# VH-VL binders against q9nrl2r1430to1533, part 135

Target 1, 104 residues: q9nrl2r1430to1533
Amino acid sequence: GGVHELSAFEQLVVELVRHDDSWPFLKLVSKIQVPDYYDIIKKPIALNIIREKVNKCEYKLASEFIDDIELMFSNCFEYNPRNTSEAKAGTRLQAFFHIQAQKL
Key: E = the ipSAE of ESMFold2; O = the ipSAE of OpenDDE; V2 = 0.75 times the mean of E and O plus 0.25 times the DockQ between their complexes.

## First folded at step 9 (VH-VL)

Design j162 (framework fv_nezutatug; at its last look DockQ between E and O 0.76; V2 from the best seeds 0.00; counts 0 for: pae E 6.1 > 2)
Fold by ESMFold2, look of step 9:
Structure j162 (fold): chain C 104 residues (1-104), chain A 122 residues (1-122), chain B 107 residues (1-107)
Amino acid sequence: as target 1 above (104 residues)
Amino acid sequence: QVQLQESGPGLVKPSQTLSLTCTVSGGSIDSGYSWHWIRQHPGKGLEWIGSIYYSGRTDYNPSLKSLVTISADTSKNQFSLKLSSVTAADTAVYYCARGPYRVDWHYYMDVWGQGTTVTVSS
Amino acid sequence: DIQMTQSPSSVSASVGDRVTITCKASQSISSWVAWYQQKPGKAPEPLIYSASYLYSGVPSRFSGSGSGTDFTLTISSLQPEDFATYYCQQANSFPLTFGQGTKLEIK
């Protein structure tokens, strides 16, 4: 918690959203477009949802925020084969996130 | 600030089953992480035993595969190790550990439990 | 299985020294290596992942390098808290395997 942590969470989310490789993570995966996704991924999450949770002050600990970001990447890697554009984007964005998360 | 703590008997007789539990606090086992068991033999290096993932998938060290079972109980926020038919060679410090889930199953351990000493002796 | 061979088995050094520890894989593992520090009676602690990336909170005097089969951990200026045993770990394929360790002790 606290104001300094919430500002840092918002700054980090903004940096993730603006990254070129954020495109697979901006919104929840469409069940219509990807019908089997929710049979495989039990705890879906995306950057727009994480950003909303930051804006609503729903994260009480930095670890809760980090865990949601990591869950987002884990879902991508669980669903998408390694050679896909989604998995490659996830790998690059996760590496960027790990560097930026050192601020927390 | 996730913490891992191993628990179980410190002394096990040969041919019995070793059962250990890792309790996770400050986070959820159902988070998008991988969960591992690693042991360290006296005066020897570290040996990976196996993993369970948030998805329920498991992987085991082939040298132990017929003897090892790793399971999870999300309601208790725990994952467990069973090692059957133990011998003196299974005497070690046993660690549970967590790592980020990676695209090519390239796992590193970013949080470790305190470790629990298990001695196999009659 | 991929064997990870660390050298040397031990290093004696003084505070302020530069120390390099080597880890060699029995086959190419790209950059899929982690390094851990273990103090006596304690669990291993993560230092480096993917050969060269430091975990949050790890002092910048630690660095890692290498690709393929040859990897190094370097401590640029030893501090008293750095005397410990260091392990490399490959994550290229299952089973995950560790080096035998390098004990860094005070001279």
Scores: ipSAE 0.041, ipTM 0.739, lowest interface PAE 6.1, mean pLDDT 89
Fold by OpenDDE, look of step 9:
Structure j162 (fold): chain C 104 residues (1-104), chain A 122 residues (1-122), chain B 107 residues (1-107)
Amino acid sequence: as target 1 above (104 residues)
Amino acid sequence: QVQLQESGPGLVKPSQTLSLTCTVSGGSIDSGYSWHWIRQHPGKGLEWIGSIYYSGRTDYNPSLKSLVTISADTSKNQFSLKLSSVTAADTAVYYCARGPYRVDWHYYMDVWGQGTTVTVSS
Amino acid sequence: DIQMTQSPSSVSASVGDRVTITCKASQSISSWVAWYQQKPGKAPEPLIYSASYLYSGVPSRFSGSGSGTDFTLTISSLQPEDFATYYCQQANSFPLTFGQGTKLEIK
């Protein structure tokens, strides 16, 4: 498609991806690297998936978009112990998201 | 927008089990988040009872743990509270609430139900 | 358990006044404090999270500050709709606990 102004959802996803603490969330967890992940996490999601959904205009409400982002963080906190780098990164990124989401 | 609504008997006899249900609309209990029960005795402050998470895990207030069970029914988009062996001290307004999923117990309640009054009386 | 002690228990003020409510934790809780507003017959509504962040839709006259054990909720210029009971809550550890509340009444 052509160049267009980013929607609020698109802009927020860009900001999340660019955040220093986005690295655990950029793409789906590898089943090869983490064999038990999908035994525990039943609704996997990542920023690249969310970005695709935004691009396809699959979110009709801001609440739907926010729900997917929260699911992403929930998955992280469910699988990773709180003292892990992933959980710590998630905590900071989630805090950032909660501030930015108020603009939606 | 997400909405929460408490339901259940408003009157419970002593020694019986208090059962309440929180029905969630405008969002799924399977989509993440933390889900909480809080109560408020007449003229008193707020007391956290327990929480259930999208994964099905639960946490309870130790003061009530032996008497409390929180469960979820994803097919109905509901989560429930059971409090056994109730006494007059359990008379209160009971609230269900939603908050973000957090680590280290850092839970806040962002969305609340309207609350339902439960009276324990013979 | 972590005890949250609010002060004062009640306060009378007039429209336009600056009002400050304090909450003291029995131990350090970093910045894991929330503030709620509750009007008679209604459920609590969130105002502040993480000690100083306003929820969306909350008027800017509300502010929160503090860390460690001492926290404050401030209303810079009281409006008629602000008369209510306010609660602090710690989210540092289980069990989650609330302050006993501060009733803000019209003078």
Scores: ipSAE 0.557, ipTM 0.889, lowest interface PAE 1.0, mean pLDDT 94
ESMFold2 (binder alone), look of step 9: mean pLDDT 92; pTM 0.950

Design j163 (framework fv_nezutatug; at its last look DockQ between E and O 0.14; V2 from the best seeds 0.00; counts 0 for: pae E 9.4 > 2, placed apart)
Fold by ESMFold2, look of step 9:
Structure j163 (fold): chain C 104 residues (1-104), chain A 122 residues (1-122), chain B 107 residues (1-107)
Amino acid sequence: as target 1 above (104 residues)
Amino acid sequence: QVQLQESGPGLVKPSQTLSLTCTVSGGSIDSGYSWHWIRQHPGKGLEWIGSIYYSGSTDYNPSLKSLVTISADTSKNQFSLKLSSVTAADTAVYYCARGPYRSDWHYYMDVWGQGTTVTVSS
Amino acid sequence: DIQMTQSPSSVSASVGDRVTITCKASQSISSWVAWYQQKPGKAPEPLIYSASYLYSGVPSRFSGSGSGTDFTLTISSLQPEDFATYYCQQANSFPLTFGQGTKLEIK
């Protein structure tokens, strides 16, 4: 992709970070606090990592950016039961992401 | 605003078990933060006792590990400290504190309880 | 265990003075240091995390610096409410450990 795609990725990441339900997704989960997380989640990712990848121009296609965002939500739903605060926040943020991604 | 409040007996006899409870208000104990017990000996500095994480796992100061248990009760929004076989050396002010959310790797205490004084005396 | 040594143990100063408190770690801890203020009969209050970052609501006269083993807390112009005991804490590894404290007294 081109420069317009990179600015759209940055804008979308900023919108996600500022959303009230972003709190479970800002940084990678601590192995010390959650010892079994990395036994279960094989491809960990978080908004700060995605933002850094945008800054370093690591996404060649919009689909690669979208895949990382969806992986972030998939990890949340895989690790956390649906009734947890994390899973509920993930559901709301994912819905917001789908709306923002359509609007570019 | 998250607030923490310690409760428990102020006087405990030697060889008994000290039990303290920290009640969390203005937030949920299962919100992904870490929860800590810290004590301050008379005229001395601060000593970290241990931590419990929202996952239920714990870490303890090695100097106290066989004597200390930290647990949580989500239904009461509380976490608790048990210290067995107390001696006069366990006389201190005991604080509960909130540490960082589960994605932070360095444990700084950003909210503290008011402290509760525990005296071990016969 | 990582030992944190504060100096001085006490300091006498006047309102308006600039005061520097130091904390030395027994091994390198990168920037993983917090500072706390404690007034008599009260719980410690957080001032600084990660060596130099102020918590929200902390007055700008407080600053922190350092990396590796040597860390400082500076108060640029003392106010009456700043007379207290100050503690550093390392967050590099368990067990978490604190300095022995520095008591800041009125002259």
Scores: ipSAE 0.011, ipTM 0.660, lowest interface PAE 9.4, mean pLDDT 89
Fold by OpenDDE, look of step 9:
Structure j163 (fold): chain C 104 residues (1-104), chain A 122 residues (1-122), chain B 107 residues (1-107)
Amino acid sequence: as target 1 above (104 residues)
Amino acid sequence: QVQLQESGPGLVKPSQTLSLTCTVSGGSIDSGYSWHWIRQHPGKGLEWIGSIYYSGSTDYNPSLKSLVTISADTSKNQFSLKLSSVTAADTAVYYCARGPYRSDWHYYMDVWGQGTTVTVSS
Amino acid sequence: DIQMTQSPSSVSASVGDRVTITCKASQSISSWVAWYQQKPGKAPEPLIYSASYLYSGVPSRFSGSGSGTDFTLTISSLQPEDFATYYCQQANSFPLTFGQGTKLEIK
């Protein structure tokens, strides 16, 4: 028990969430707001889901963690044209992630 | 299921203001989605007029922007269109419609009202 | 503004025919295209969104394809209830714009 340091995965998720460009990725897309989203995106994921998986120690390999993060970005770029605010944010956040992921 | 119904005067004199209301049933206008006005001149195609979102923000067709106001009344579950200084060119069937909500302008219209005819004549 | 040009403006066909309607955008709009069907005296009804996805309840004989500037609506085997006017719409940017329509008539 007691206070412990965050794991590398936990810390990276925190950094992603705190990033200015995290807003498209914080939670799953609302079907109410975007009814067609889940007709296009078959493997939806978001930072809150990834955080939950980290907390539950569901990632045994760094590659599994990275795959989920990359899936999150892939979904964004699949649904959103490159000139959208979401895609632009995703591009910047992904670049940030790639830098931070080198520490894993 | 969600239904939309247009209402308002079917006849408007030139230079007056056209006012229409769209009443939404089976769903709340502030629960999400985007809400649109589209018109169709007799025998012609479809023209987007403007949109209001559940947040209260609006977007207008630049060709009509200076003359158009779209507003919402959540207490009545309605949104309205006002088009000022109308001319014969504004004679059309006016539709209200619902679409998804996105941060950008990627809107489709998945539910439509049956439309209401507005004639501009002196 | 983005112009959507449909071709043809009108087409005559018979029940059972394969019908193709084209929509060309004045600039690239990715896959942000919708198709609507409108019958006389009625409001438009949605058929397809995002260029190739059918709305729930739309018969599978309808299909959409394309990306960039060229888009197609296809009816594989025309049914009596399919005679109507069809519109494409771009949702890539404001102002939202529609094609001029294609009237599908009985031959």
Scores: ipSAE 0.017, ipTM 0.679, lowest interface PAE 6.2, mean pLDDT 91
ESMFold2 (binder alone), look of step 9: mean pLDDT 92; pTM 0.949

Design j164 (framework fv_nezutatug; at its last look DockQ between E and O 0.85; V2 from the best seeds 0.00; counts 0 for: pae E 4.9 > 2)
Fold by OpenDDE, look of step 9:
Structure j164 (fold): chain C 104 residues (1-104), chain A 122 residues (1-122), chain B 107 residues (1-107)
Amino acid sequence: as target 1 above (104 residues)
Amino acid sequence: QVQLQESGPGLVKPSQTLSLTCTVSGKSIDSGYSWHWIRQHPGKGLEWIGSIYYSGRTDYNPSLKSLVTISADTSKNQFSLKLSSVTAADTAVYYCARGPYRSDWHYYMDVWGQGTTVTVSS
Amino acid sequence: DIQMTQSPSSVSASVGDRVTITCKASQSISSWVAWYQQKPGKAPEPLIYSASYLYSGVPSRFSGSGSGTDFTLTISSLQPEDFATYYCQQANSFPLTFGQGTKLEIK
């Protein structure tokens, strides 16, 4: 295929991934590294999964895309205490997302 | 789009328990948001009552904590408020609302129900 | 609890006017302030979050500023649909608290 412009969803995912605070969110948490994670978090999600859904055009509405992003942050905040690096990164990335999402 | 709708009896007798339900449509309540109850006494400002999160955890206003219970029923996509031992001071418009989930106390309410009036009277 | 004190309690203005509403926190709350608009018989609607960011769909004539203890909501050129009661809210700590409201009336 030819080169085409990124959709708004694609562009936002790219910006999120490139953000300095994206490191907790790039891929699913490892069950090996965090054995109890999936006992607590029942709807795991990450930016790579969201990106795949965008690429497959699974989001019909902007609200659906936003919901998955919010779920991603919620999972982080539910599992990680507020004073952790993960939670702090999530707080900043979420703020960034909320600003960027105004364009959707 | 997400919509919230309050329901419950509009009249409650003193010392009884006020029970309200917020029905959420267009979004699952266990999908990563925060859910709030706020009330507004006639001609007055807004008072935060408490919150329940997608994980099931709750936070309450300390001024009401001993009297308030917030719960969720994911099968019905609802969350509820129970306020026991009501008095005339509990007469108000009660709102349910949605906000983003946060790692701190920084909750805003970005979607509101239309509100339901509850009058406490004998 | 953190108290949010709005001023004025009421203000009369005309279409086209610049209107400023102030909210003062009893202690520093960084930029964790939201503003809501409420019309009679209706639920509050969000305008601003984090002191200065507009929610989607909010007209650009609305703006918020401030940090620490002093915050302002400004309407650069008042429109007929802007006559309402406005509330500030702090999100710095529990319990979440609101200002007492500012009623913006037509002159």
Scores: ipSAE 0.199, ipTM 0.800, lowest interface PAE 2.2, mean pLDDT 93
Fold by ESMFold2, look of step 9:
Order: C-alpha cells, then sequence, then structure tokens
Structure j164 (fold): chain C 104 residues (1-104), chain A 122 residues (1-122), chain B 107 residues (1-107)
C-alpha cells in the first residue's frame, strides 16, 4: 500500500523491537544453540526478517504483515512450554502487538 | 478479508458421524493461527468443541474428546470436524472460527464463519 | 470447567441509554475474558478481548472492565444497531466456556 500504511508497518516493527520482551524474537533461532528447532518449526520468522520485508515493500496488504508477526509468536508458543521465559515474553509482546495493530 | 464458511449436511441420523468442513479464504490455514469449532445449542448457548493449530496439534473439550476429531487439509485450505455417535443433544448451529495462536487457554475468536445448522433426528 | 454466569438474562432499553452487562466466573480467570455481539440469524462478532481491549472497528461506546471473577461490558449510549445478544467467554483454561447470553431488546 499507501505511504501511510508503509509508515505504520515500520512504526509497529520499531515499537516491537524496542519492547523489553522482544529479546526472543530479534533474529532467527540458532540451529547450533537449539538443534531441534528447525525440525519442529517449519516456517521460521523473526523481527529482523520482518523489518527487512517492510524495508523492501514486500507486504502488499496489512493482513500479510499481521500474519508474519502472528506466525512469529505462534512459533514461540509451539516450541516453548508456557512456563519458559520465552513463552512468557511472547505472551506479553503479543498482547502489546494486538493493541498496536488496532492502528492498522 | 479473511472469510470462513462451514459446509456439510443439515440433517444427520442418531448414531451416525457428523462431518463438517470449514473453508478458509483470503488467508492460508497454515499461517500461524488457531482454528476452532464452536456450536450453539437452541436455548443452551455456545459450547467450544475443540481447536486445531497451524502445527497440527489439537485440543478438545473433555466432554466430547472420545467422540471428536478435528483435522486440517492445507492443500484445500480447509479444516474439518467429525463428531461420532451423535444424538439429539448434538443439534446445534456449528461455527468455525479463527484466533491468534497463543499459549494454552488464551484463545479469543477474532473471525467467525456464518454457521451451519445441524439437526440430529430420525 | 469454569462456569460463566451473565446478568441480566435480558434487558429492555431505549436508544441513548447506558447499559451494563455483567459476567461472573466460577473461579478467578485473571483478565482472560472476551465479549461477543450476536444479531439474530448471524454469527457472533468479536467486541472485546482481555477484558478491556476493543477490536479494530468496534465503536468506542463499547467498553469492558473487570478482573478475577467479575466482568462488565458497558454500552455508553445505545444505538439502533446495538440491539442484540451479548456473550462473554473465558480464555483462562480449557475447556473454553461462554456465558448464557444477555439479550438486549428495544423498549
Amino acid sequence: as target 1 above (104 residues)
Amino acid sequence: QVQLQESGPGLVKPSQTLSLTCTVSGKSIDSGYSWHWIRQHPGKGLEWIGSIYYSGRTDYNPSLKSLVTISADTSKNQFSLKLSSVTAADTAVYYCARGPYRSDWHYYMDVWGQGTTVTVSS
Amino acid sequence: DIQMTQSPSSVSASVGDRVTITCKASQSISSWVAWYQQKPGKAPEPLIYSASYLYSGVPSRFSGSGSGTDFTLTISSLQPEDFATYYCQQANSFPLTFGQGTKLEIK
């Protein structure tokens, strides 16, 4: 989309990156540190990749952008039990995202 | 833009298996969401039946667990409900719905299908 | 299972009225509550999640509050399109459960 829509995607990604609970999501999970991750998670995604896609204007619809962000959280919840620091951070960041996404 | 549409028979005989399909349009079913079946009984309200996640995991209402199967077909962009050994108590409007995938228990339905009426009678 | 009990079961009101609908959980559910609006012959539509957050496109006259066991949905100034049945839903634990509904009728 329009100039306002592209700016909104970038603003939202920046807010997500700045959030204290972004640390599990900044970059793709390391295969060395977590060897089985890519056997379980078929569509890996992270904030740095989403930000690159925004910068390259790869999102044609707001729904495509929202879907990548939701996939990022879903991967976290699928891989990590709910009592882990990663899952708790994901829950808080996803709640923050749902509030911010009202602007889209 | 995401739309959900239920399909299946409107009339099912007791002891048979109820089979319903939810067709998803506007988005891929394998995009990190949770997919739900919910029914609404005449005068009794809404009941969650179960969920299937983009990963293929399922959760079922314990009251129905031995009778219910939820499955997905990503090539058709559909997810389906089978409910075995139906009785008159299974007469309801059946809805499919979508929500963000979350850690256990925290599911809200942000998109609903139109609903399909199923009557269980001889 | 967590029971969700709505009050009142029905309410008769006029355009412009303020209406409050309550939902009580049989045990503490933190803030894990959603509210839905259902018009006759239609599917439920989402209004509120996490007790107090409005979905995009939901009019600002709708608001939600509460935590623990007691939750409210408030419509500050009724409009003709608001006459419907309203349901709360807990998302604290499986099985997900819904209130019995509150029918909001025109007076």
Scores: ipSAE 0.140, ipTM 0.789, lowest interface PAE 4.9, mean pLDDT 89
ESMFold2 (binder alone), look of step 9: mean pLDDT 92; pTM 0.948

Design j165 (framework fv_nezutatug; at its last look DockQ between E and O 0.07; V2 from the best seeds 0.00; counts 0 for: pae E 14.3 > 2, placed apart)
Fold by OpenDDE, look of step 9:
Structure j165 (fold): chain C 104 residues (1-104), chain A 122 residues (1-122), chain B 107 residues (1-107)
Amino acid sequence: as target 1 above (104 residues)
Amino acid sequence: QVQLQESGPGLVKPSQTLSLTCTVSGGSIDRGYSWHWIRQHPGKGLEWIGSIYHSGRTDYNPSLKSLVTISADTSKNQFSLKLSSVTAADTAVYYCARGPYRSDWHYYMDVWGQGTTVTVSS
Amino acid sequence: DIQMTQSPSSVSASVGDRVTITCKASQSISSWVAWYQQKPGKAPEPLIYSASYLYSGVPSRFSGSGSGTDFTLTISSLQPEDFATYYCQQANSFPLTFGQGTKLEIK
């Protein structure tokens, strides 16, 4: 196959994944490691899922893509206390996202 | 794009309960974000009333907390404001707004409804 | 509560002018300040968040600066559509609070 230019969504997901604060968001939370997670979080999502949706062209509008990203952060802040490493990482990553999302 | 629209009675009698609803379109209220009520008395500045989040958690302005209830109906994609025992001081334009969900108190309002005027009068 | 005090309360300026509006917080709020523009009969519209970041679609003639207690909104070259009332808002802690507003009028 040929080399394809990444879409804006793809590029942003790549940048999010590569960010130092992406570690809480790379994949879904393990039910084994966090048994009560899915009792609290009813719409789980992660960057790998979002990336798959981007690759499958499931996002027709930028707002849909942004909503999933915001859901991802919301889940993090809902489950994790504010002073946790996860919440702090999420705060920084979200700030980064908000800047980058202005280009969408 | 997401849009917010306030609705409810424009006239409320003193001591009654003011009830407003914010209908959200172009986005779901249970997908994150923070949802806010703000009001503006005629010729005055802006006052934050309270907020509700996708989890159902709420935060209220302490000056109004005892009188305010904010709720959400995900089936209708709406969130509502109830302000009890109103007086003339509660006459204002009421706005609903959306902002990003935060881990702390750092909420901004990035999308606003057009506002609805509520007059408290006998 | 954190009080946000804007200055001036009103200002008259001409098209092309450089305009500066200040907001002072009653205590340090880091960079957790937003700025809004409101035109008569309309809802506020966001301009700036986190003291210095422009929302998408906001003209580059708008800029924000400051940290701690003193913040500034600057319009480098005033345009006709910029005449409005501007509000600062602190997002450092609850309750969220706004400045009293600055009305920018045409000279």
Scores: ipSAE 0.346, ipTM 0.844, lowest interface PAE 1.9, mean pLDDT 93
Fold by ESMFold2, look of step 9:
Formats: structure tokens, C-alpha cells, sequence
Structure j165 (fold): chain C 104 residues (1-104), chain A 122 residues (1-122), chain B 107 residues (1-107)
């Protein structure tokens, strides 16, 4: 809801984008570079999309914002085996997110 | 932990088709990885043969022209190499390998099979 | 094809030495280089990707650098298990190509 909540969502997204392990999540996965991604992941999401949704006030509840962030990590773990650099980055960024989300 | 294992005949006669299979365990070939065949000739360096993707797209070393076919069987979690009309020059250790998932398509071989020696002789 | 030329073709060194192996591409390949270590009777093992990034589990004594056409692999303090053959590989374009190898031997 209120202006405090929207500011908190923006601040959290900025912190996620600045994190060293954000690189797999900044933009949607390229269909040209990873042709099968969109055959496997049906609800793609990335930090640039989430940030745009915050800027357009598309989140009505904190839970909706949190659900999109968690979807982003879930997609990563569904597509990438746990031993990959992408999955390891996802694990570390998700842990960081959980710490920062306490501020919401 | 993904592991790759080559299998196939170690001895092949000239003019016949060399057939090798790579079995993948601890992971699926249906994901956004690329799957490669590389060989190492006696006393020489490494030569990339070609690759296959989940989509069925293949890329082959032009030096092998129409002699090579790479295919995948996702139900068996395997991909295969066929090299037709072999000669003694095709005697080598053959490796299968995985290219990593990336935001771009620059392929580094991050998992290798143990290799299988193929000798072409009468 | 992009040709990758390694130098030296072999090097003799002692435990504790600093060793540098170079790889030169026949055309610019940005940072799209990998390095592999191969011990006798074994498959190559990945060391470095994208010129300078270590794979997990690779000792910190290994490092890589370079961009464009000139790339280096450095071992800061040679250990007994480092005696092997080293290959660079370009990933800029197909066909993927490897350097001819550099054999690192005990002195």
C-alpha cells in the first residue's frame, strides 16, 4: 500500500541489483542465447521487470512483491542445477534478500 | 554433480562408421547446457568435433564436413557421435563434455567425460 | 578458424617457482578464453573461464589475465600436483579451437 511501502520496495530492489550475485537476474534470459529457457520456465521474471512494476505501483501488497522476488529465485533453481554458478549466485542472493526483507 | 561417460567400440575398421554414446548422470540433457564431442589425436592437441543443444540444433567443425552427426536421446539422457568413413587419422581419444549455461553462448567445457580410446585399423 | 598459439611449448620448473604460460589468438576474441589442466591418462580439467575467473575448487595460486589477443595463465607458487599439460581454448566463435598445449615438467 502506502508511500513508505513503495519506497521500501524500490530500496530493496536497488540493493538486490547492486549485490555482486545479481548478474543472473538483472534482465530476462535471452531466448537467442538460451533457446529452451522459455519452454521450461513459464512465468519468467527478472529484477528490471520487478523494478518497473514497483515504479508503476503494480504491487498492492508486500506479499505480491515478495512473491515475484521468490518466483525469480524459484525459476533459477528450476532451470539451473544446484552445482552451477547461476544456482549458487541465486542461493546467496536469496539469503541476502531474506535478511533485507525483514525491513519490510 | 554431473558426470559424463563415453561408451562404444575401441576398435573400428577403416571406411566404417565410428559410433560413440555419452551417458549423462546427476543432471539432465534437457536443460540450457550445450553438449560437445572433442577428440585428442596421439601426440597432438585437442580438436572440437561439434555440439548439440536441447532444441536439436547442432554445430559441427567444418573440417569434418558431412562426415559427422551428433544426436541426442533425452529419454535415455544420452547424446551420440557418428563419424562416417573413418581412416587411421581418426584414431584418437574421444571426450564428451558439457558447456555451461550462460547469458551468452560462449562455450567453455566445464564437465568432461573420462575419454575413450578409438583405434582405426584393419 | 581462430588459431590459438601457446608459448612456451614446454617449461621446466621447480616446486615454488612462479610460472607464466601465454596464449595468443590470431584475431581479437575479447575475453572469451578458457584454460584447462590435463594430467597423463586423464581428461582435461577446467581451471579458468572468461580469461580470469577461477572455477570452484581451483587453488588460488592459479590466475588468468588478458583481453583481445594476448592471454596469460600464471601459477604463483608451483606445487608438485601442478606438473601437467595446459591448454587454452577460445570460445569467441565456432569452430571452438584449442592451443597446442604447454607441458610443465619438474626441473
Amino acid sequence: as target 1 above (104 residues)
Amino acid sequence: QVQLQESGPGLVKPSQTLSLTCTVSGGSIDRGYSWHWIRQHPGKGLEWIGSIYHSGRTDYNPSLKSLVTISADTSKNQFSLKLSSVTAADTAVYYCARGPYRSDWHYYMDVWGQGTTVTVSS
Amino acid sequence: DIQMTQSPSSVSASVGDRVTITCKASQSISSWVAWYQQKPGKAPEPLIYSASYLYSGVPSRFSGSGSGTDFTLTISSLQPEDFATYYCQQANSFPLTFGQGTKLEIK
Scores: ipSAE 0.000, ipTM 0.576, lowest interface PAE 14.3, mean pLDDT 86
ESMFold2 (binder alone), look of step 9: mean pLDDT 90; pTM 0.941

